# VH-VL binders against q8ixk2r445to577, part 303

Target 1, 133 residues: q8ixk2r445to577
Amino acid sequence: FFGMLQNKGLTDYCFDYNPPDENQIVGHQVILYLCHGMGQNQFFEYTSQKEIRYNTHQPEGCIAVEAGMDTLIMHLCEETAPENQKFILQEDGSLFHEQSKKCVQAARKESSDSFVPLLRDCTNSDHQKWFFK
Key: E = the ipSAE of ESMFold2; O = the ipSAE of OpenDDE; V2 = 0.75 times the mean of E and O plus 0.25 times the DockQ between their complexes.

## First folded at step 15 (VH-VL)

Design ua7 (framework fv_axatilimab; at its last look DockQ between E and O 0.96; V2 from the best seeds 0.78)
Fold by ESMFold2-Fast, scan of step 16:
Structure ua7 (fold): chain C 133 residues (1-133), chain A 120 residues (1-120), chain B 107 residues (1-107)
Amino acid sequence: as target 1 above (133 residues)
Amino acid sequence: EVTLKESGPALVKPTQTLTLTCTFSGFSLSTFGMGVGWIRQPPGKALEWLAHIYWEDEKYYNPSLKNRLTISKDTSKNQVVLTMTNMDPVDTATYYCAHKLYPGRAFDIWGQGTMVTVSS
Amino acid sequence: DIQMTQSPSSLSASVGDRVTITCLASQGIHYYLAWYQQKPGKAPKLLIYGASRLQSGVPSRFSGSGSGTDYTLTISSLQPEDFATYYCQQHDRYPWTFGGGTKVEIK
């Protein structure tokens, strides 16, 4: 299942990853930006391994959260998904990061006029609810 | 129905401190995503961004004026206040406050502007 | 600071003309660009946000395009109410900066 991953609480904001160099796809933070409907840098795949994959550039990237951190960073996908790359998309739309026991929430990026997805304590806020397309 | 209106003195003497108030309606600055900025325009010149305040009370200032500017909000009064110290004739301009719906968007609703003349 | 250079600084046009205004950023701004229209004595009015998104209530003859450092505002068929000064603005990095403006005058 795949598409543009949108926030329920924000009108027209999608997961967005635009690496500065296509040959260095990893290491940068995922942001939220106005949905453009063209796929590309906003096209993600939710896999049976509970990964959020970015396949627009090669090698394929997988969203991860480092231990003790709250930011979503693009890492290289692995043959067997490590725990820090697993997100449970729940029936209510929440994205639960099992390793940290936190939920992905829309928030403002520090020092920027941008939204970003961050790990926060789970609440029932619409800013923690996500859907594809 | 979002509206903003600037208020403050029309005439300021050099070295004085300018205080401008933006009074708004149709939104709350405690609502997720909301922000208010200040922009000025000297007569016949381009727009210059001064400061911005977000709903979570984070504040940003134009570095060229950083030591002179303070922005604050009072969500219960629906007001944003800008203070600018050590006024100079070069600061003569129309001052605007403007609403921004979300980070990543633009200033969608502007106040009418208030003209501030700095003269002895 | 990111410098925004608008061209031309002024132009003369007739009703029905296609008008193109360019905005060049001194570094990449990742579509964090807005266009405003300002009539004499009035506050600016938002036309375009996110480089290409038409603000609600703005006529479809206005359109925005571009990427990286190069952005364009186009008015496909100029109307009498469109004679005004137009400004671009980047908000990719603080301080947010505006272009110098483009004055569209009656020919």
Scores: ipSAE 0.775, ipTM 0.909, lowest interface PAE 0.8, mean pLDDT 92
Fold by OpenDDE, look of step 15:
Formats: C-alpha cells, structure tokens, sequence
Structure ua7 (fold): chain C 133 residues (1-133), chain A 120 residues (1-120), chain B 107 residues (1-107)
C-alpha cells in the first residue's frame, strides 16, 4: 500500500512529514495535516517488512517509536526493519505498533492547533483507523 | 446547521468585569476536535484573538490579556463563557465567538457579534 | 508573537479586475493560514483555510497560495459583492494573530 495515509475518524486528515531541512530528514515528528496532493510530504508506503516508509528522499526514512515515547519519529530505514519500526495495518484499519502493543491514534498536539498520530491503548475508535488513499 | 450567538451587557463601566456568553447549536463541545474561540474588533480596527477552548477543556489565552481573561464551557447548555476583568475604554469593541471544527482548521462559523462599550 | 503584515492596506479596483492581497508572517507558519472576508456591520466570513483550501460555498474566483512566511489571496475576477475588507490569520502558534486588513474599494 502507498499514497496518503488518512484517518477514518477525522475529515480529511493525513500523515504528514515536513522536515525543516530536506537534506536531513530524520529526527522529526510525524504530524497530521489536511490531505493534499501537493508535494511529497504526505506520500507514504507500507512495506512487506511492516514499515511505514517516507521514500520521497534518499536515503529513505521509516517511522519509528523511540523508547518511552508515544510519538512517531522519522528514522532511517534499515535493511532489516528494527522492532520499533514495525507496524501492522490490520483489516479493520487499526494501525498497531508491535513493540509497544499500542495503536496509532489521531490526537491533538499539546500547545498546538494541530493533530498528531500518537500511540494509545487500542480501542475501536475511528480515530485509530487508517487507510491509504 | 452551526449557529452561534453572543450575549452580554452592551455597556460596562471601567474596572468592572465583562461576562459574555456564547450560545451555540449544531455541534457539541463534547465532540472530538470541536473548539470555540473569542475574537474582538475595536471600531474601525483589525481583529484580535482573545481565547480558545477545545473539547477536552484545554484553554488558551492571548498573553497580552491572559491575566484578565477566563474562558469556560458548559457542554450541557452548549455555552461558552468569557470573562474579562478590569475593563477599560480601550476594550470597547465588537466581541465575536466562533466555531472551529478541528485543530488545523479556521473559524468557519461566527456569531453576529455583540458590541461592548466601556464608559463611565 | 507572530506578526502578520498585510499589503496593501487598501486598494481600489473595478469589477472584473484581478486582485491580489499579500500576507507576510514574521516567521514560518506552516500553512496554518486563513483568509476572511468582512463587510461593514457583519461578522467575518471564512474564505480560505490551510492556506489554499476553499471553504465550502465560497466562489471559485477566490484562491489562496503560499508557503513559509508568504501567503496570497487572489480574486481572479472581482465581483460587485467582493468589495469588503479582507483579513489573514495565523494559528500556527499562540497567540493567534490577524493581519491588519485590506480594504478593497470600488474604483
């Protein structure tokens, strides 16, 4: 699967990554933003290694969750996907992070008028459902 | 259909506290993503953001006025209340409340506004 | 605080004219930019959100563009009902701030 990764519970919000420096794409938080077809900020790929890749740049970036964190951060992809970069996009649309055993949920970012994907206990909420558009 | 309406005194004396109520319909502040903000506009001047409250009761204030402002919601009544202490003639303005669907969106529906004059 | 500078503060135009209004932010606001139209004695009306998204019900002659600190509202062909004051607003960071406004007057 590839394209825009859109939340089911929100109207027209997608995974978005826009690093300040295009030459250094890792280390920043993935956010949610209005779905659009402009640029490369919202193009992601779900791979056979269970990675969510941001492959618009070389080297390729993969979404990871750092220890003790609930945010999705861009890391470099590896030949073998590390455990903290493995996600399961389930049939019901839930996006499950294997290592933390939590689901990706759309949530408001504190001190910001924006949404972000955060790890939360898995529920049946549509805000935890995602699909590629 | 989303609608909002501001209510409160049209005249306030200096040093008094202004209390404005925003009564809305067509949405609930218990719904994920919803927010209501207050914006004012002195006669012939630009708009100024005052405060915002989200569905989870998170509140934000204009720091230039934050010590004077309190925003609260009553979800059961579909109301948002703004209080502003120590009013001054410079606070004379039309006060608006407005709906905001989600974080990242804009104020898409506004009340008609209520004119508040501060005068002795 | 992020300052929003609109230009021009006022302009005169004729029906059918292409009108361009610019909003400059003192720092990058990451597309968290809205445009409003306000007529005398009325509340502001949302035209554009997310810098370039046309609000439902707004005529297609209105468009928004820009990125970083520089944003533009364009009216491709000015209509009689478009004579009004226009405001930009950022909500990238608190406090949210508005531009000074641009009054579009009939020539």
Amino acid sequence: as target 1 above (133 residues)
Amino acid sequence: EVTLKESGPALVKPTQTLTLTCTFSGFSLSTFGMGVGWIRQPPGKALEWLAHIYWEDEKYYNPSLKNRLTISKDTSKNQVVLTMTNMDPVDTATYYCAHKLYPGRAFDIWGQGTMVTVSS
Amino acid sequence: DIQMTQSPSSLSASVGDRVTITCLASQGIHYYLAWYQQKPGKAPKLLIYGASRLQSGVPSRFSGSGSGTDYTLTISSLQPEDFATYYCQQHDRYPWTFGGGTKVEIK
Scores: ipSAE 0.824, ipTM 0.935, lowest interface PAE 0.6, mean pLDDT 96
Fold by ESMFold2, look of step 15:
Structure ua7 (fold): chain C 133 residues (1-133), chain A 120 residues (1-120), chain B 107 residues (1-107)
Amino acid sequence: as target 1 above (133 residues)
Amino acid sequence: EVTLKESGPALVKPTQTLTLTCTFSGFSLSTFGMGVGWIRQPPGKALEWLAHIYWEDEKYYNPSLKNRLTISKDTSKNQVVLTMTNMDPVDTATYYCAHKLYPGRAFDIWGQGTMVTVSS
Amino acid sequence: DIQMTQSPSSLSASVGDRVTITCLASQGIHYYLAWYQQKPGKAPKLLIYGASRLQSGVPSRFSGSGSGTDYTLTISSLQPEDFATYYCQQHDRYPWTFGGGTKVEIK
């Protein structure tokens, strides 16, 4: 799959990555923002290795969740996908993080007027369902 | 149809506490994403954001008012209440409550506003 | 606090003119920018959210653009009902702040 990764429960909110320096894409949090498709900030690839790749820039980034955290952070992709970078996009639209056994959900970022994707216990909520557009 | 209406005293003496009630319909503040804010406008001057409450019951205040503000909700009555302590003549303004659909959106529906005068 | 410097503070224009109003944020606000129209004695009306997205029911002659710290509201062909005061607002960081307003008057 390639495109804008949209939340089913939120009208027109997409995964968005806007690193402070476009030449240093590692270590920053992925957010949710109004879908617009501008500046390549909202284009991601879901790979056969179960990665969510930010590959419209070089070097390529892969979304990861660091141990004990619930936030989605950009890491460099590796030749073989590490376990913390593996997500299963299930038939019902849920986005399951294998290592943590949790699902990606839209949530409000603390102290902010922004949505972010965070790991939560899996539910049937439409706020945990995602699709490429 | 989303509507909001402000109510409270039109005249307040200096040092008194102002309590404003925003009564709304067409949405529930328990629904995921919903928020209500308070904004004021002194006569002939710009808009100033005061406070916001989200469906999670998380609250945020303009720090320029030095902890004079308290915002709360009563979801069963479809109301949001703003309390402002130690009123001063500079606080004379029209006070608005406004609806916001989601984090990342804007104040899309406003009440008509209520004029509050602070005078001895 | 993020300061929103709105320019100009007032302008005179004729029906049919193209009008631009700018807001400069003291720090980047990541498209968390709204534009409102306000007529005397009335509540503000939302025109633009997300810096460039037109609110439902707002005429297409209104548009918003910009990124980072610099944002613009454009009225492509001014109409009689557009004479009003316009405000920008950032909601990227608390406290949320408004620009000082731009009064658009009949020339």
Scores: ipSAE 0.605, ipTM 0.867, lowest interface PAE 1.3, mean pLDDT 91
ESMFold2 (binder alone), look of step 15: mean pLDDT 93; pTM 0.952

Design ua8 (framework fv_axatilimab; at its last look DockQ between E and O 0.59; V2 from the best seeds 0.00; counts 0 for: pae O 2.6 > 2)
Fold by OpenDDE, look of step 15:
Structure ua8 (fold): chain C 133 residues (1-133), chain A 120 residues (1-120), chain B 107 residues (1-107)
Amino acid sequence: as target 1 above (133 residues)
Amino acid sequence: EVTLKESGPALVKPTQTLTLTCTFSGFSLSTFGMGVGWIRQPPGKALEWLAHIYWEDEKYYNPSLKNRLTISKDTSKNQVVLTMTNMDPVDTATYYCAHKRYPGRAFDIWGQGTMVTVSS
Amino acid sequence: DIQMTQSPSSLSASVGDRVTITCLASQRIHYYLAWYQQKPGKAPKLLIYGASRLQSGVPSRFSGSGSGTDYTLTISSLQPEDFATYYCQQHNSYPWTFGGGTKVEIK
């Protein structure tokens, strides 16, 4: 699967990665922005290694969750996907992070006028449902 | 159908406080993502954002005027109120309230606006 | 604050013309850019949101494009009802700010 990764509950919002420095694509948080289809900042790929790749730059970036964190951060992809970069996109649309055993949920970022994908306990909420468009 | 309507005094004296009410229908500020903002426009000039309030009662103000502005909501009445203290003739403008859902969703529905003149 | 520099401030065009209005932000606004149309004595009307998304009910001759700091509103074929003032607005960062406006007049 590839394209815009869109949330079901938070209608018309997609995974978005737009680092302040285009020459340094790692270390920043993945956010949710209105799906616009104009830029590569919303183009992601779900791979056979269970990675969510930001496939617009070389080297390629892969979404990871750092220890003790609930945010999705861009790391470099590795030849063998590390455990913290493995996600399962379920048939029901849930996006499950294997290592943390939590689901990716569209959430409002505190003290900001923005939304972000965060790890939360898995529920049946549409805010935890995702699909590629 | 979403509708908004501004109400308040058409004339305010300098140093007085302006109170404007936005009465809306077609949506609720108890609904996730809903928000209402105030924007003003001096005659023949550009638009200026004043304040915004969301369903969680989170409030944002234009810092150039934040010490003078207070925004609040009454969800049960479908109303948003804006108060602006120490009015000055420079504050003469048409004041609009408008609906805006999420970040990235712009002001999609506007009230007709209410003209406020500040004069002695 | 993010400064929105809109250009031109005014332009004259004829029916059928292609019209382009630009908006330059003082910093990246990540597609949180809207375009409004305003006619005299009326409230602004939303045309485009998310930089390129056409608001429901807006004719397809209107389109938005751009990225980073540079955004453009295009009217592919100007119609008589399109003579108005147009504004861009960023809502990526507070305070939300508008451009200075572009008045599209009849040539």
Scores: ipSAE 0.102, ipTM 0.758, lowest interface PAE 2.6, mean pLDDT 93
Fold by ESMFold2, look of step 15:
Structure ua8 (fold): chain C 133 residues (1-133), chain A 120 residues (1-120), chain B 107 residues (1-107)
Amino acid sequence: as target 1 above (133 residues)
Amino acid sequence: EVTLKESGPALVKPTQTLTLTCTFSGFSLSTFGMGVGWIRQPPGKALEWLAHIYWEDEKYYNPSLKNRLTISKDTSKNQVVLTMTNMDPVDTATYYCAHKRYPGRAFDIWGQGTMVTVSS
Amino acid sequence: DIQMTQSPSSLSASVGDRVTITCLASQRIHYYLAWYQQKPGKAPKLLIYGASRLQSGVPSRFSGSGSGTDYTLTISSLQPEDFATYYCQQHNSYPWTFGGGTKVEIK
């Protein structure tokens, strides 16, 4: 799948990556922002290796979660996908992180006026449902 | 239709505590994404953000007021209350409450405002 | 705190003119920027959110642009009802801050 990754329960918000320095794409948090499809900040690829790739600039970024954390952070993609970069996008729209056994949910970022995707215990909430447009 | 209305005293004395109530309709502050903020405007001057409360009951305050502010909600009454302690003549302003649908959006519906004068 | 420097502080214009108002943030605000219109004795009215997205019910002659620290509100053809004071606001970082305002007056 390739396109804008949208949240079912939080309409009109998409995965978005906008690092402060366009030449330093590693180490910043993925956010949810108003879907617009401009500037390539909101285009992601779901690969056969179960990666969520950010394909705007080289080198390509892959979404990861560090052990013990719940935030989605941009790492460099590797030839063989690391376990912390593997997500299962299920038929019901849930986005499951294999290593942590948790699901991606839309939430407000602490101390911020922004939404972010975070890992949470899996539920049937529409805020844990995602789809590509 | 979303509406908000501020209520409270028009005149307070220095050192008194101001309590303002925002009564609203057309939404619930328990609904995912909802928020209500308070903004003031001294006569002839720019707008100043004071406080915000989210549906999660998380609260944020303008630090320039040195902990003088408290914001709270009563979801059953569709009200948000702002308390401001130790009022001073420089706090004379029109006080607004305003609706925000989601984090990342802006204040899309405002109350009419209530003028508060602080005078000895 | 992020300072929002708005310019000009006032301007005079005629109906039909193109009007441009600039707002400069002291740090990057990542498109968390809104524009409001306020008439005397009235509450502010939201025009633009997300730096460039037009609020429902706002005429298309209003537009917003910019990125990083530099943001602009444009009125493509000024109408009599557009004479007002305009404010920008950032909500990227607490405290949320407004610009000083731009008063648009009849020439």
Scores: ipSAE 0.588, ipTM 0.857, lowest interface PAE 1.4, mean pLDDT 91
ESMFold2 (binder alone), look of step 15: mean pLDDT 93; pTM 0.948

Design va1 (framework fv_recaticimab; at its last look DockQ between E and O 0.92; V2 from the best seeds 0.77)
Fold by OpenDDE, look of step 15:
Structure va1 (fold): chain C 133 residues (1-133), chain A 119 residues (1-119), chain B 112 residues (1-112)
Amino acid sequence: as target 1 above (133 residues)
Amino acid sequence: QVQLVQSGAEVKKPGASVKVSCKASGYTFTDYYMHWVRQAPGQGLEWMGYIKPTSGYTKYHQNFQDRVTMTRDTSISTAYMELSRLRSDDTAVYYCARSRHYGSGFDYWGQGTTVTVSS
Amino acid sequence: DIVMSQSPSSLSASVGDRVTITCKSSQSLLYSSNNKNYLAWYQQKPGKSPKLLIYWASTRESGVPDRFSGSGSGTDFTLTISSLQPEDFATYYCQQYWSYPTFGQGTKLEIK
């Protein structure tokens, strides 16, 4: 699976990553932005290693959840995917983070008009449903 | 065994274009990035860009962005690098080299293709 | 671009000598999450393609003799040949692959 990773509930919003420095792509938060399909910002891949790769950079980035956090942060992909980078994209569209046992939910950023994917308790909300387009 | 076999030497006039091929064998072509690196006579190695064979996504160094085109044919596990508007300082040996998506350097290289640009 | 600076640009040595080549990067190549350095060393002989010697700063590529070793972390890296052999006279390059690849200018190792 690859392309734009779009949320079902938050219509027309996709995973978006645009690091300020191409020579330092790790450590920044993945956000949600209107799906536009332009450039490298919204192209992701779900792999057999259960990674969500930002594969418009080399080495490729992989989304991770750091300990104690509920945000999705860009890390580098590794030969063997670390536990904090493993997600299960389920048939119902839910995106489950194995280590935290939580689901990725489209949410409004605190005190902002922006949106971000956050780890939340798993529900049947469409805001926790994702699909590649 | 893993092999990257490149096309033969080229002699071009300034302003012309050159297209170098790199045929991969001994491994799954789509599992690795293909990079192009050139080396002018007596000079160091210069990264030109890469292509991701699965998607065809390319990234070019700024020095070549307006003149280089990298493509691939997955059906024959072959990568191509075309450089246009050639000038004398493009004279170099051009290499293809593979890498993993996570890095680990360039573990296999083509034998190199000498491109000579002269009037 | 991340700038890679090697030193020396050239050196002469004899068979059996201990040789050290240094490479400095303009920014850290250390990934804090896995504690790996995204740095490689290559050997290139005249008329031949570069050959990967070391990756992750200190891991020898398969088939590379034990006399070759890589060390360092962050921005400072070293390639060491513990006892130089006749076949080791070549040009050596460091490379970062933390981002879009860049190479050092090379170190030519010549026979004294």
Scores: ipSAE 0.873, ipTM 0.941, lowest interface PAE 0.6, mean pLDDT 96
Fold by ESMFold2, look of step 15:
Structure va1 (fold): chain C 133 residues (1-133), chain A 119 residues (1-119), chain B 112 residues (1-112)
Amino acid sequence: as target 1 above (133 residues)
Amino acid sequence: QVQLVQSGAEVKKPGASVKVSCKASGYTFTDYYMHWVRQAPGQGLEWMGYIKPTSGYTKYHQNFQDRVTMTRDTSISTAYMELSRLRSDDTAVYYCARSRHYGSGFDYWGQGTTVTVSS
Amino acid sequence: DIVMSQSPSSLSASVGDRVTITCKSSQSLLYSSNNKNYLAWYQQKPGKSPKLLIYWASTRESGVPDRFSGSGSGTDFTLTISSLQPEDFATYYCQQYWSYPTFGQGTKLEIK
């Protein structure tokens, strides 16, 4: 799949990545922002290796979660997807992170009006349901 | 087995445009980025930009943004680079070269296309 | 842009000599998560396209002779030819792919 990765429960919010430096895309947090499709910041690819790729950079960025963390951070993609970059997008729309055994949930950023995707215990909440548009 | 075959040499006048083709074979065209790199006589290598074949997304080096257009036709595994408003210092050999999404340098290059811009 | 600086710009050597070429980048090319340096070396003979020799700073491309080796990490890198052969007289380029690619200015290796 390729497109905007939208949350079902947090209506009209999409994955968004806009690093401050084009030469250093690694290590910044993925956020949620109102879906707009402007400027390629909201376009991601879900691959056969179960990666979520941000591909406006060469080498491409892949979403990862570091061990013991709950935030989605940009890493460089590798030939064989590392375990911390593998997500299962299930038919019910849940986005399961294999290594941590947790699901991606839309959440309010700590003490903010901003939203981010975070790993949480898997539930049937619509805030844990995602689809490409 | 992997081959990148470019179109033939071009002679142009200042102010004209040139369009160079690069036909890929021996691999899945859409699995790799296609880059364009030029080399003026006696000079080094200058990266111009790339195209992602699956989406057609392009990124151009700042020096070429206003004059270059990169396109592709996935049905014939061919990439194109068009440079407009040519001037004499655009005289160079133009190469296509591929890269992987995760990086590994440019493992295959086209044979090069000589573009000569003269009055 | 990430600036790549090569040294020397030109050198003369004899068949059998050991040759070293250096390349410095304006920022680190080392990605600590995979411990790889995003640097490549190319050989270019007159009238021909560049040929990939080394990637990830030290990994030899398939079919490249053992006399070619790459070393270094972070910002400082070296290409070494351990025993120069007649077919090795060429121009050599380093190139980073940490970000949008940039090349060193080249090192021309000539026969003495």
Scores: ipSAE 0.566, ipTM 0.859, lowest interface PAE 1.8, mean pLDDT 92
ESMFold2 (binder alone), look of step 15: mean pLDDT 93; pTM 0.942

Design va2 (framework fv_recaticimab; at its last look DockQ between E and O 0.77; V2 from the best seeds 0.00; counts 0 for: pae E 5.6 > 2)
Fold by OpenDDE, look of step 15:
Structure va2 (fold): chain C 133 residues (1-133), chain A 119 residues (1-119), chain B 112 residues (1-112)
Amino acid sequence: as target 1 above (133 residues)
Amino acid sequence: QVQLVQSGAEVKKPGASVKVSCKASGYTFTEYYMHWVRQAPGQGLEWMGYIKPTSGYTKYHQNFQDRVTMTRDTSISTAYMELSRLRSDDTAVYYCARAKHYGSGFDYWGQGTTVTVSS
Amino acid sequence: DIVMSQSPSSLSASVGDRVTITCKSSQSLLYSSNNKNYLAWYQQKPGKSPKLLIYWASTRESGVPDRFSGSGSGTDFTLTISSLQPEDFATYYCQQYWSYPTFGQGTKLEIK
């Protein structure tokens, strides 16, 4: 699966990553932005290693959740995917983070009009449903 | 075995364009990024850019961004690098190079294509 | 761009010598999550394409003799040839692939 990773509940919003420095693509937060399909910012891949790969750059980035955090941060992909980079894109559209046992939810950023994907307890909310487009 | 075979030497006039091909074999062409690196006579290696064969996504070094075009034909496992508006300082050997998975170095290189730009 | 600086630019040595080449990067190439350094070493002989020797700063590419070794971390890296052989006289390059690739200026190893 590859392309734009779009949220069902938050209509027309997709995973978006645009690092401020291309010489330092890791460590920044993945956000949600209106799906536009332009450039490299919204192209992701769900791999057989259960990675959400930002595969328009090399070295390629993979979304990770750092210890104690609920945000999605870009890391580098590794030959063996680390546990904090493993996700299960389930049949119902839920995106499950194996290590935290939480689901990725489209949420409003605090004190902002922007949106971000956050780890939350798994529910049946459409805001926790994702699909590639 | 993995092989990258490039097109032959080119002689061009300033202002012209050159298109170098790189035929890959011995591996799944679409699974590896293809990079282009050039080397002027007696000089070091200079990265030009790369292409992701599956998607065709490219990234060019800023020094070449307005003059270079990298493409690929997956049906024949061939990568192309076209450099336009050639000038004398573009005289160099141009290499295609396969990047290892996860970008951990260039493990296979083409034999190089000499491009000479002269009046 | 990440700048790679090699030292020395050239050196002369004899067969059997221990040779050390240094490479410095303008920023750290160490990935804290996996503790790997995104650094490679290449050998290039006249009229030939570069050959990958070392990646991840210290891992030898398949077929590379064990007299070649890489070490270092962060911004300082070293390529060592423990006992120089006749076929080792060449130009060596370091390369970072933490970001878009950049190469050191090269180190020409000549026979004394």
Scores: ipSAE 0.837, ipTM 0.930, lowest interface PAE 0.6, mean pLDDT 95
Fold by ESMFold2, look of step 15:
Structure va2 (fold): chain C 133 residues (1-133), chain A 119 residues (1-119), chain B 112 residues (1-112)
Amino acid sequence: as target 1 above (133 residues)
Amino acid sequence: QVQLVQSGAEVKKPGASVKVSCKASGYTFTEYYMHWVRQAPGQGLEWMGYIKPTSGYTKYHQNFQDRVTMTRDTSISTAYMELSRLRSDDTAVYYCARAKHYGSGFDYWGQGTTVTVSS
Amino acid sequence: DIVMSQSPSSLSASVGDRVTITCKSSQSLLYSSNNKNYLAWYQQKPGKSPKLLIYWASTRESGVPDRFSGSGSGTDFTLTISSLQPEDFATYYCQQYWSYPTFGQGTKLEIK
């Protein structure tokens, strides 16, 4: 799958990655932003290795979760996907992070009007349901 | 055996365009990014950009952004680079080079295509 | 752009000599998650395309003689030829691939 990765519950919000320097794509947090399709900040690919790739750059970025964290950050992709970069997009739309055994949920940042994807205990909430558009 | 075979040398006038081809064989064309690098006479190597063969997505160095177009035809495993509004300082050897998107260097290079821009 | 600076710009040496070429990047090329330096070395003979020698700063490409070795980490890297051979006459380039590629200006090696 490739395209915009959209949340079912937080309608019209998509994964978005806009690093401050296009030549330094590592280490910044993935956010949610209104789906627009007009820039490449919202174009992602879900691979057979269970990676979510930000594939508008070379070397490609892959979404990861560092040990003990709940935020999704950009790492470099590797030839064999590391465990912290593996996500299972299930048929019901849930996005399961294998290493942590948690699901990706659309969440509001507590101190702002902005939204981010975070790892949470898996539920049947539409805020944990994702699809490519 | 992996091979990248480029089109032949070209002589152009200032203001013209050139389109260089790079035909790949010996590997699955769509599994690797294709980069373009040029080398002016007596000078070092200058990266121009890349294309991802599956999607056709491109990224160009800012120095070429307004004059370069990179394309590909996956049915014949061929990448193309077109440089427009040629100037005399575009005289160079143009290379295609294969890179894995997992961060290896350029492991295979085409033989180079000499483009000469003179009046 | 990540700037790559090579030293020396040119070098003359005899067959059998050990030679060292250095390369310095304006930013660290070490990715801490996989402990790899995104740095490659190339050899280019006159009239030919570049040939990959070393990647990940220290890993020899298949078919490259073991007299070629790479070392260094972060911002400072070296290419060493332990016993120079007549066929090693060439220009050598370092290249980073941490981001979109940039190359050093080259080091021309002449064998006396």
Scores: ipSAE 0.137, ipTM 0.741, lowest interface PAE 5.6, mean pLDDT 89
ESMFold2 (binder alone), look of step 15: mean pLDDT 93; pTM 0.944

